# Designs tried in a protein design chat: VH-VL binders against p56860. Part 60

Target 1, 255 residues: p56860
Amino acid sequence: MMTAEVRTPEQGGGPLTTEPRAPRSAPGHADASAPAFGPETDPRDIIRWALAAHPDLLMPSAFNLNGVVLLDLAAQAGYRGEVVFVDTGYHFPETLATRDRLESRYPELTFVTLNAGASPDDGQTPPDLYASDPDACCAARKVDPLQRYLKEQGPSALLNARSRDQASTRADIPFVEEGGARRRVNPLAHWTREQLEAYAAEHDLPVNPLYFDGFLSIGCWPCTRAVKPGEDARAGRWAGKGKTECGLWQGENKL
Below, E stands for the ipSAE of ESMFold2; O stands for the ipSAE of OpenDDE; V2 stands for 0.75 times the mean of E and O plus 0.25 times the DockQ between their complexes.

## First folded at step 20 (VH-VL; framework fv_lerdelimumab)

Design o3 (at its last look DockQ between E and O 0.01; V2 from the best seeds 0.00; counts 0 for: pae O 11.2 > 2, off the site)
Fold by ESMFold2, look of step 20:
Structure o3 (fold): chain C 255 residues (1-255), chain A 120 residues (1-120), chain B 109 residues (1-109)
Amino acid sequence: as target 1 above (255 residues)
Amino acid sequence: EVQLVESGGGVVQPGRSLRLSCAASGFTFSKYAMHWVRQAPGKGLEWVAVIRYDGRYKYYADSVKGRFTISRDNSKNTLYLQMDSLRAEDTAVYYCAKDFYDLTRYFDYWGQGTLVTVSS
Amino acid sequence: SSELTQDPAVSVALGQTVRITCQGDSLESYYASWYQQKPGQAPVLVIYGENNRPSGIPDRFSGSSSGNTASLTITGAQAEDEADYYCYSRDSSGNWLYVFGGGTKLTVL
């Protein structure tokens, strides 16, 4: 059998997993109204507005295509805050490799990895939970660590990479979502997959190599597969389980 | 226009070392992952090792872990395979292969290979 | 880790259609690519992803998949198609594994 072994010489690295970089902040949510954004609005203008209205803005990312495009646009628009990634213990190695490439490309940003060093056998969840109850597994390994961090940091808004092309639940999400503990700003809300791909190619952005294997929406490896010809982009997530969205974006529990 | 040229093959005794080189031209070498793939005489293809575009991460087949070291010099457009503690079962043609991007499963260009024979 | 299983040999009459198969659990999650190797030559990529042909590969070559099986189909086989064919993919366990099938020798009668 063939296996892989990692030998990792690293320059300039440091402990990023538990070192928050964003200051705790005054609330911006209650005091500012968003402009009327439309399909013609440059995402960078939306990001610039969000930075002015919410100096404590944080950007969670799982480094899918949308997240990589947003990260580049945010850097261009003057974002200098944290990029927050949750290590569930179930990410593809290609996802972790993409994070490392992005960190090298954007030294002006602070990459924070929550739950660094997680593994399937680390005792955070029963070993079979990812298969028997994916929602509970996601809650424990992804949602809970992020919610704890956000409660501790207290940002008034999040910068999210959601677009029309990620799930049916997200098809009618506005550029700025109110409600819940904080605002959620979606600069890419009107962008299609074709626009995202064109932008990434034009700017030579680091992308997850699994996209070349037909993985159009990438989550954790136990619940992700290549999309077959004729399937929707999200069909490779939670195959046979009836789940189409992770808990971060469902109902009044939105982050 | 893309060209990969392996060198350094030869006949060696078991337990000895050998270093293979692969000279690359016709593409931006530092953008792509690079692989070694081997083929024993009369046998199928066996993946050996990969190194990412920047050299930071390396992965090996179990059969060679701890004995082989993949490396690259992006300033010289050259891929290397250091082969220590050689065994008879390491006898093969060794191919240098270019990844389509970074850590995909697609090798769009191959060298012609260099033969390594391990025998007493 | 995963294994990719191919029949060791397949024959086809000139001008007929042949299917070379590759089976493995990882193919539920990952596409296979296909390499052609003629004697004394380096392998050549003929199909990648589900059914993408690199430039210069004749349109008689196509790929498909169903369940844990990937297939290379040659429609209207020609004498020059006589070669060894390898499938290649990765395992679905999240390890950094790259695996070739054992290869299929195609003979054109």
Scores: ipSAE 0.010, ipTM 0.563, lowest interface PAE 8.8, mean pLDDT 79
Fold by OpenDDE, look of step 20:
Structure o3 (fold): chain C 255 residues (1-255), chain A 120 residues (1-120), chain B 109 residues (1-109)
Amino acid sequence: as target 1 above (255 residues)
Amino acid sequence: EVQLVESGGGVVQPGRSLRLSCAASGFTFSKYAMHWVRQAPGKGLEWVAVIRYDGRYKYYADSVKGRFTISRDNSKNTLYLQMDSLRAEDTAVYYCAKDFYDLTRYFDYWGQGTLVTVSS
Amino acid sequence: SSELTQDPAVSVALGQTVRITCQGDSLESYYASWYQQKPGQAPVLVIYGENNRPSGIPDRFSGSSSGNTASLTITGAQAEDEADYYCYSRDSSGNWLYVFGGGTKLTVL
């Protein structure tokens, strides 16, 4: 009675170490002509400088935590320009509601919604483009509309809400970036998530409610999930697609 | 049904010009970028040029830049390729290809191609 | 100019699996598409994005990507699969430039 030892095949499924895809684009070069800002520099001072140097400054926003904080700081610093939002047709209702709340809170600012009324079913893109090619989807629904608008408006600089604490890919973001069509100013470059949260709480800012559900970075609903404890804040963006940025800050589409 | 029909191919001498056309039907032409792709006899595919949906932006391969001009007439659902200063190495079947949308990396429909022969 | 490289020729026995690979720097950042071309015919899109098949393409065709590579896999090769296969993606060296791989001739034995 020969007991056939059933050799259980060792499922050597080694964890697909999804090596964090190396940041596809090097952070913009620091502008050597900009003032020597530091981690202790008040973001409002940076914004005031930016306004003086670039009176035509525009503020793109997706109204994430950073964006909401920046918007408040900018308003305090004397910003009276446009807040430019792209409606991709794939935004969460909570994001659109957050926009509306901010617009009501800051009447001194001009909120511009590009591609307003966009819908997944508007025939602009194939319905499965977000799944088949996230880059193409973002290019069509987010990057291109914004670029067209910026080209038309021709601002000499952008006020951005990016910070080093958002993702590993932003670890070296400078306060002022050169290169591309215009300067990029990042007043919140050195603010931590904790600082942002504290500020938002202190000033009772309308933060997207999804943030508190684990959506630390919010984009389009097909390409955004909540992050798990210990994950990078942007791990929920284009999860599993090898994409970490929408394309606004990379390659030819760099703003 | 989507159809792309190329025309305008023929035999030309080096240095001469030729204009290709691609008639499109079966889709909203004005919503999609359009491409030209060529294939030399017995060789691989070579991307030539793209024009965005509204015709405002055009991009070319280095091999044809400065010599070829891509254009479109959305009212006629037609794509064009003006080829100037033709060279022997431009000899190929030229395909019109529909972009999946606007400057994606996919061609979901192709024409049957038109042959351009540049010979002395 | 960024290049996409392919093996010029591969063979597969009838009913077996073959993988055609495309390699290039742009593939780190962008998906590729795959085209089948039979003699005297226009190319046909067979795979796009990560692993999407157009309507009419058999399920034996699949796509994958890893690092700076994209791959087309035919699981259970058929005689009619004998063709040239080209990968296509963006050229990373310039603005909105595109590039084809050199093509792979697949022979079904």
Scores: ipSAE 0.005, ipTM 0.512, lowest interface PAE 11.2, mean pLDDT 88
ESMFold2 (binder alone), look of step 20: mean pLDDT 90; pTM 0.923

Design o4 (at its last look DockQ between E and O 0.52; V2 from the best seeds 0.00; counts 0 for: pae E 6.9 > 2)
Fold by OpenDDE, look of step 20:
Structure o4 (fold): chain C 255 residues (1-255), chain A 120 residues (1-120), chain B 109 residues (1-109)
Amino acid sequence: as target 1 above (255 residues)
Amino acid sequence: EVQLVESGGGVVQPGRSLRLSCAASGFTFSKYAMHWVRQAPGKGLEWVAVINYDGRYKYYADSVKGRFTISRDNSKNTLYLQMDSLRAEDTAVYYCAKDFYDLTRYFDYWGQGTLVTVSS
Amino acid sequence: SSELTQDPAVSVALGQTVRITCQGDSLESYYASWYQQKPGQAPVLVIYGENNRPSGIPDRFSGSSSGNTASLTITGAQAEDEADYYCYSRDSTGNWLYVFGGGTKLTVL
């Protein structure tokens, strides 16, 4: 009667490789010196304050829904500065067309296209860099040109179209951010997508047509897809690459 | 009511040119991109070209690139397709189609088409 | 060039449900639109985006997408639904080139 010793297989608990939690981009510290804006504050009032405090204010834009809405609000609030767009060479034609519509609609604003004429074959980056190293691609084609321009222009503040409703990573965006090279003003911080859509519709704003085709966040075409119902607005950005931001708002390249 | 009416079709010999027109009405023509789509007899639909609302952006199918030119006159609410160096394979009903907005992937209205026959 | 592929022909019994599928790499990134074409008529947009119907299109028409596929579903097919159906989207990511599927002839039995 040979008692077969059932060797209990040692469950080798392989070390849970804690994937290094992508450093929580330190939420931009709310500028305590800024007025106490609230969810009910008209973005135009925030912009007026920003203009008074920072006459040299610049507006970077990629002409997403938020950007288009901000542009209109800024114009109404008396903004007459530059709208700074970076042509990465990988923008959708729809995005470029949207830029042009906006430029035509707001002649009081100065549209600046950085790196205009960029193409995948312009030698700035390897043709497949967007696939092999999206961070490097964004750094070279988007972040660096913008940083160079901003360094040259030296604005004391930026007017940004970021909102809390854009992504989970933006849930704590303040109206005014301190730190970095300059102040960042986010007049739309508390506007919801529904509010933005409603405003755009009410004012017949030239929203990028891709937005209505599920592209809730639009960047370069190699790294942007339509989102499915129920997905995060930015789920279509660098899908499958573990990247959620271009790098404009994170790390050493923070604007 | 949105109406699109194509004209200019006919029979032409290979190597010749033909100009198609599409008269648009019932909507603000200058706000929308316009497309040409063709369909060879007994075949499927083939996208040909698009022009955005102000004519600054034009794109073509590879099959017609360098030979066809899309244009528009917003003052006349008219879309055009200049077809040069026509080939037998260009034989088709040519439809003008209204873009859903400006450079979307949707055609919400179509004309009835005009027949172009390229034959020796 | 990424092509959109469709079955050339499908059939459905009257009152039954049929699904017409379009497949292509671009559909991973883009929604498709669907067009109905009856003999001797111009195409008609029936579905766009994930599941949007233009005005006048019956609610028996619906759209869906999964992976590199888009589908048009007719729930409760009617005799008047007999037509050719074409999907449409970009033929490649980022390029301003568009492509129709080869079309699917739907026969209602």
Scores: ipSAE 0.529, ipTM 0.793, lowest interface PAE 1.1, mean pLDDT 90
Fold by ESMFold2, look of step 20:
Structure o4 (fold): chain C 255 residues (1-255), chain A 120 residues (1-120), chain B 109 residues (1-109)
Amino acid sequence: as target 1 above (255 residues)
Amino acid sequence: EVQLVESGGGVVQPGRSLRLSCAASGFTFSKYAMHWVRQAPGKGLEWVAVINYDGRYKYYADSVKGRFTISRDNSKNTLYLQMDSLRAEDTAVYYCAKDFYDLTRYFDYWGQGTLVTVSS
Amino acid sequence: SSELTQDPAVSVALGQTVRITCQGDSLESYYASWYQQKPGQAPVLVIYGENNRPSGIPDRFSGSSSGNTASLTITGAQAEDEADYYCYSRDSTGNWLYVFGGGTKLTVL
């Protein structure tokens, strides 16, 4: 665990250990209509469009395979903004190590860790909440810190790493989702797991080593298991609780 | 050719200390996590400790926690195990093992081991 | 501590099929890897993940899992398969800790 300092420190009441980024006052092309993207569209072209339309674009990431691939494509396409990660205190050590490798590889990006140094015993939640009410634990330790940061920063769009090879709720994801507080851009919406793996191998990307153990969708350790043969990629998230996604991409789009 | 060579084993009295070394060659040492695994004579394997590629994350089996310290010197391609407050049950062959990557559960290369005997 | 339970010994007739099992709470969440150890030698990885075989391991070795049980299957067992076999996975009580099973001595008759 290292406490990270943002290279361009922000103002205001942000995360516990990282100064928040100052709110953007002029997002530029926030209302530009999206082109008709298709399955053969290079994700970098989608990202270039998103950057032109949304100069305040932010990229949240938990550093899963799709997130790592997106991060590399975004850097190639000219993204120089923040990569926002929430330290819940329950991430696998492998996830934290992956973050550290990515930070070293992409010095042109600003890695923002919300709640840096978090632990299960840090008093953010009762010690047993992850077992008794995982939705409440996720809300308090992951969703609320990210939502607070995004409310303060006010980006007009997010760059998301959702792809069709993750969960059933993501099987038909549009490249650009409208509604809510901000637009969501999914450059990898039609990429398959095979394409993501091929890209990561071709570019020697740092990936979470748990993928070699069959963890196809990696969240916090209390709610993540290896995916069984024939299961959806997100089946290993919130095992035994009937949940396939944390809620960052669902419902009324609280982000 | 990947090689892992353990050294520093020997006979010591209970309560004393030893430092094991593992000299690594044939791969980029600083890219991989490294492990110690031990095996008491005539017994099974017991995982002891891991250190990630840059030494930031260290984890120990409960049986050695607080007494053993894993470390690495990437400039010398060397893994270490400092063993303090040794007990008779620490008697074992100690293997250095290379992780597939960083903090996986797979050891693709093992050393030949070094024997530590803790007896009066 | 051994959170993974293996039968201490199993026998198989030459050319027959044998299963070596490993049980533990952590296997609900994590795959087991399997190591072969011959007397006086360092262990050798034979199966990782659900059913991946490292280069140089014969295709008669395979892995599977169900619930809290992982299995190593050797089809057409050969004399050189006689060894101790250890399963290995995360400790059920520690997210980043590892544990070996107690080991199974395979005798090929």
Scores: ipSAE 0.057, ipTM 0.604, lowest interface PAE 6.9, mean pLDDT 80
ESMFold2 (binder alone), look of step 20: mean pLDDT 90; pTM 0.921

Design o5 (at its last look DockQ between E and O 0.72; V2 from the best seeds 0.00; counts 0 for: pae E 4.0 > 2)
Fold by ESMFold2, look of step 20:
Structure o5 (fold): chain C 255 residues (1-255), chain A 120 residues (1-120), chain B 109 residues (1-109)
Amino acid sequence: as target 1 above (255 residues)
Amino acid sequence: EVQLVESGGGVVQPGRSLRLSCAASGFTFSKYAMHWVRQAPGKGLEWVAVINYDGRYKYYADSVKGRFTISRDNSKNTLYLQMDSLRAEDTAVYYCAKDTYDLTRYFDYWGQGTLVTVSS
Amino acid sequence: SSELTQDPAVSVALGQTVRITCQGDSLESYYASWYQQKPGQAPVLVIYGENNRPSGIPDRFSGSSSGNTASLTITGAQAEDEADYYCYSRDSSGNWLYVFGGGTKLTVL
């Protein structure tokens, strides 16, 4: 069973530029191609293009540094849609508190929590599945709820916070990924961690407090640790389990 | 210049209540989580409780859960600890401690403490 | 629950290097922070995160971790370093439970 907790946003401040519009085509149609974006393209311009091409755009987030920066840039660019978070039952309390701070800061957005009220003891998975088979745990508690929601909503594109700097598995991500059930738009593809940190500091964004404790990539508490000196940002995810990505962003049959 | 000044300590009988206060200055109080940490005479440090920047999240050590309540008044830059059903083992110096952010759990500044003695 | 174990006392000759250790299951996943407490004074944060020193902490203090063990190292120990040292970290259960080690009394000879 999947549940969603939806809170209606209050109207916020206006966009920094021209407000997003539906494409000239009928509902559900998208522009054929993206403009040629480059490494210096302002992410807000990419988001404005995505909103014009995909009025049904949705933004999944786990509220890591990239996601928080993207959320702020999206709000500035005129995004007024949903921010979709999956409650796996294994999130850190700090992650849930960060979600609540972001919801308070962006009343113009609709924060949707999938699988609300999830807990380790809820019977969705065997108690030790995260240790014995983390792929199956992730599929049941994170991937499946999101996939069901996306099937129901049918968005033509997703707004993702991924950047090339996060891991070697992400080194070649484009601004716009084709294939699968929908487009994936990565406005931060060329931003470095240093740029993301500088932006978050300048704008006093709510950052997950674990980030200041060496948690450069934050997932479920059983599968997340602080990174060691010299490791990449995702080295603390699934430490000792041979896993570097959540299945949400790998292969064209994801999302 | 950060300052934290605890008050409200004293001698009380078991089963009674006390309320501690911590007056904060020299920083934007409403930006940071705040903690209470205690130290029994001649003993080590024990974390007691935390409250996040706007008071929405409160967490307690098992030894005090259900008996102590942490709170804050951001308009007065003041942190509180309501201590009910006091026991002899609650005898300690109680420190107010500033979190480095909201809920990071690192304490970059401490007060000088206030002594609570629970004895018949 | 997760407990942090420290040796109760350690000695170092003036100018020499000393390590103070802290062991606990949670330290596989969480860094320890380190607090110095001199007699009659409030504790002072000396190391947090991987190996971060707050402003005003001498560079002779450093932190490290490996497996279940966190260490505070003082190189070139000074008389003023004589104090109690506490490690502090999160409970391994993933909730908001925090624990101090029992403390290590450092004597500078």
Scores: ipSAE 0.360, ipTM 0.705, lowest interface PAE 4.0, mean pLDDT 83
Fold by OpenDDE, look of step 20:
Structure o5 (fold): chain C 255 residues (1-255), chain A 120 residues (1-120), chain B 109 residues (1-109)
Amino acid sequence: as target 1 above (255 residues)
Amino acid sequence: EVQLVESGGGVVQPGRSLRLSCAASGFTFSKYAMHWVRQAPGKGLEWVAVINYDGRYKYYADSVKGRFTISRDNSKNTLYLQMDSLRAEDTAVYYCAKDTYDLTRYFDYWGQGTLVTVSS
Amino acid sequence: SSELTQDPAVSVALGQTVRITCQGDSLESYYASWYQQKPGQAPVLVIYGENNRPSGIPDRFSGSSSGNTASLTITGAQAEDEADYYCYSRDSSGNWLYVFGGGTKLTVL
């Protein structure tokens, strides 16, 4: 009567490969010296404060929904500075057309297109760099031109169109960020997509038409796709590449 | 009601030129991109060209690039297609189509088309 | 240039469901729109985006997408649905280039 000892297989706990947690982009430290803005604060009041505190304020834009809304609000609030756009050579024609519409609508603003006339064949980058190394592509075609211009202009602050509702990585964006080369003002930090859409519709703003085809976040055409229902707004950016940001807001190249 | 009415079609010899027109009404013509789409007899639809709302941007299918020119007169609510160096393979019904915005989405309205026949 | 492929012909029995599929690399990035064309008529938009119907299009028409495919579904096919169906999307180049599928002839039996 040989009692066969059922050897319980030792569950070899394979090492939890802690995938290196993508460095939590250090939440932009809220500038404690800024007014205590709240979710109900009119973005125009934030912009007016920013203009008073930083008369040399510049507004980078890629003319996404947030950017278009911010541009209108800024104009209403008395902004008369530059709208700075980087032509990467890979923008959708619709993005360029949207820029043109905005430029026509807001003659009181100065539209600056950096790297105007850029093309995939202009020698700035290998033609396939966007596929092989999207970080390098963004660095060369987007971040570097903008950084150079900002260095030259030396604004004390930037007016940004970022909102908490854009991505999980932006969930804690403050109204005013300190640190880095300059302050970053985010008047739309608490606006929802629905609020942005409603505002754009109410004011008949020239929103990039790709937005209505699921392009909730629009960059360069090689690295942007429409998102499906239920996906994050930025899921269409660098899809499958493990990249979620262009590099403007992170690391050493932070604006 | 949105209406698109093509005209200018006919029979031409190879190498000749033809100009098509599309008269638009029932919407603010100057706000929308416009397209030309063609269909050869018994064949499928082929996109030909697009022009944005103010005419600053024009794009063409490779099959017609360098030979066809899309243009518009917003004061006349009219879209044009200048077709030069016509070939037998250009024989088709040519449709003008309204974009839903500025060069992006889909065609919400079509004309009835005009027939272009290129034959010796 | 990106291509969109469709089956050249499909059939469906009256009152049954049929699915017409479009396949192409562009569809990974862009939504398709669908057009119905009856003999001697201009195309008519029937579906755009993920699943949007223009006014006047019956609710038996629906759209879906997955991977590099887009599909038009007719649930409860009617005799009047017999037509050619074309998918349309942007070219994969991201420029203002566009492409139609080859079309699918739908026969209602």
Scores: ipSAE 0.339, ipTM 0.761, lowest interface PAE 2.0, mean pLDDT 89
ESMFold2 (binder alone), look of step 20: mean pLDDT 90; pTM 0.908

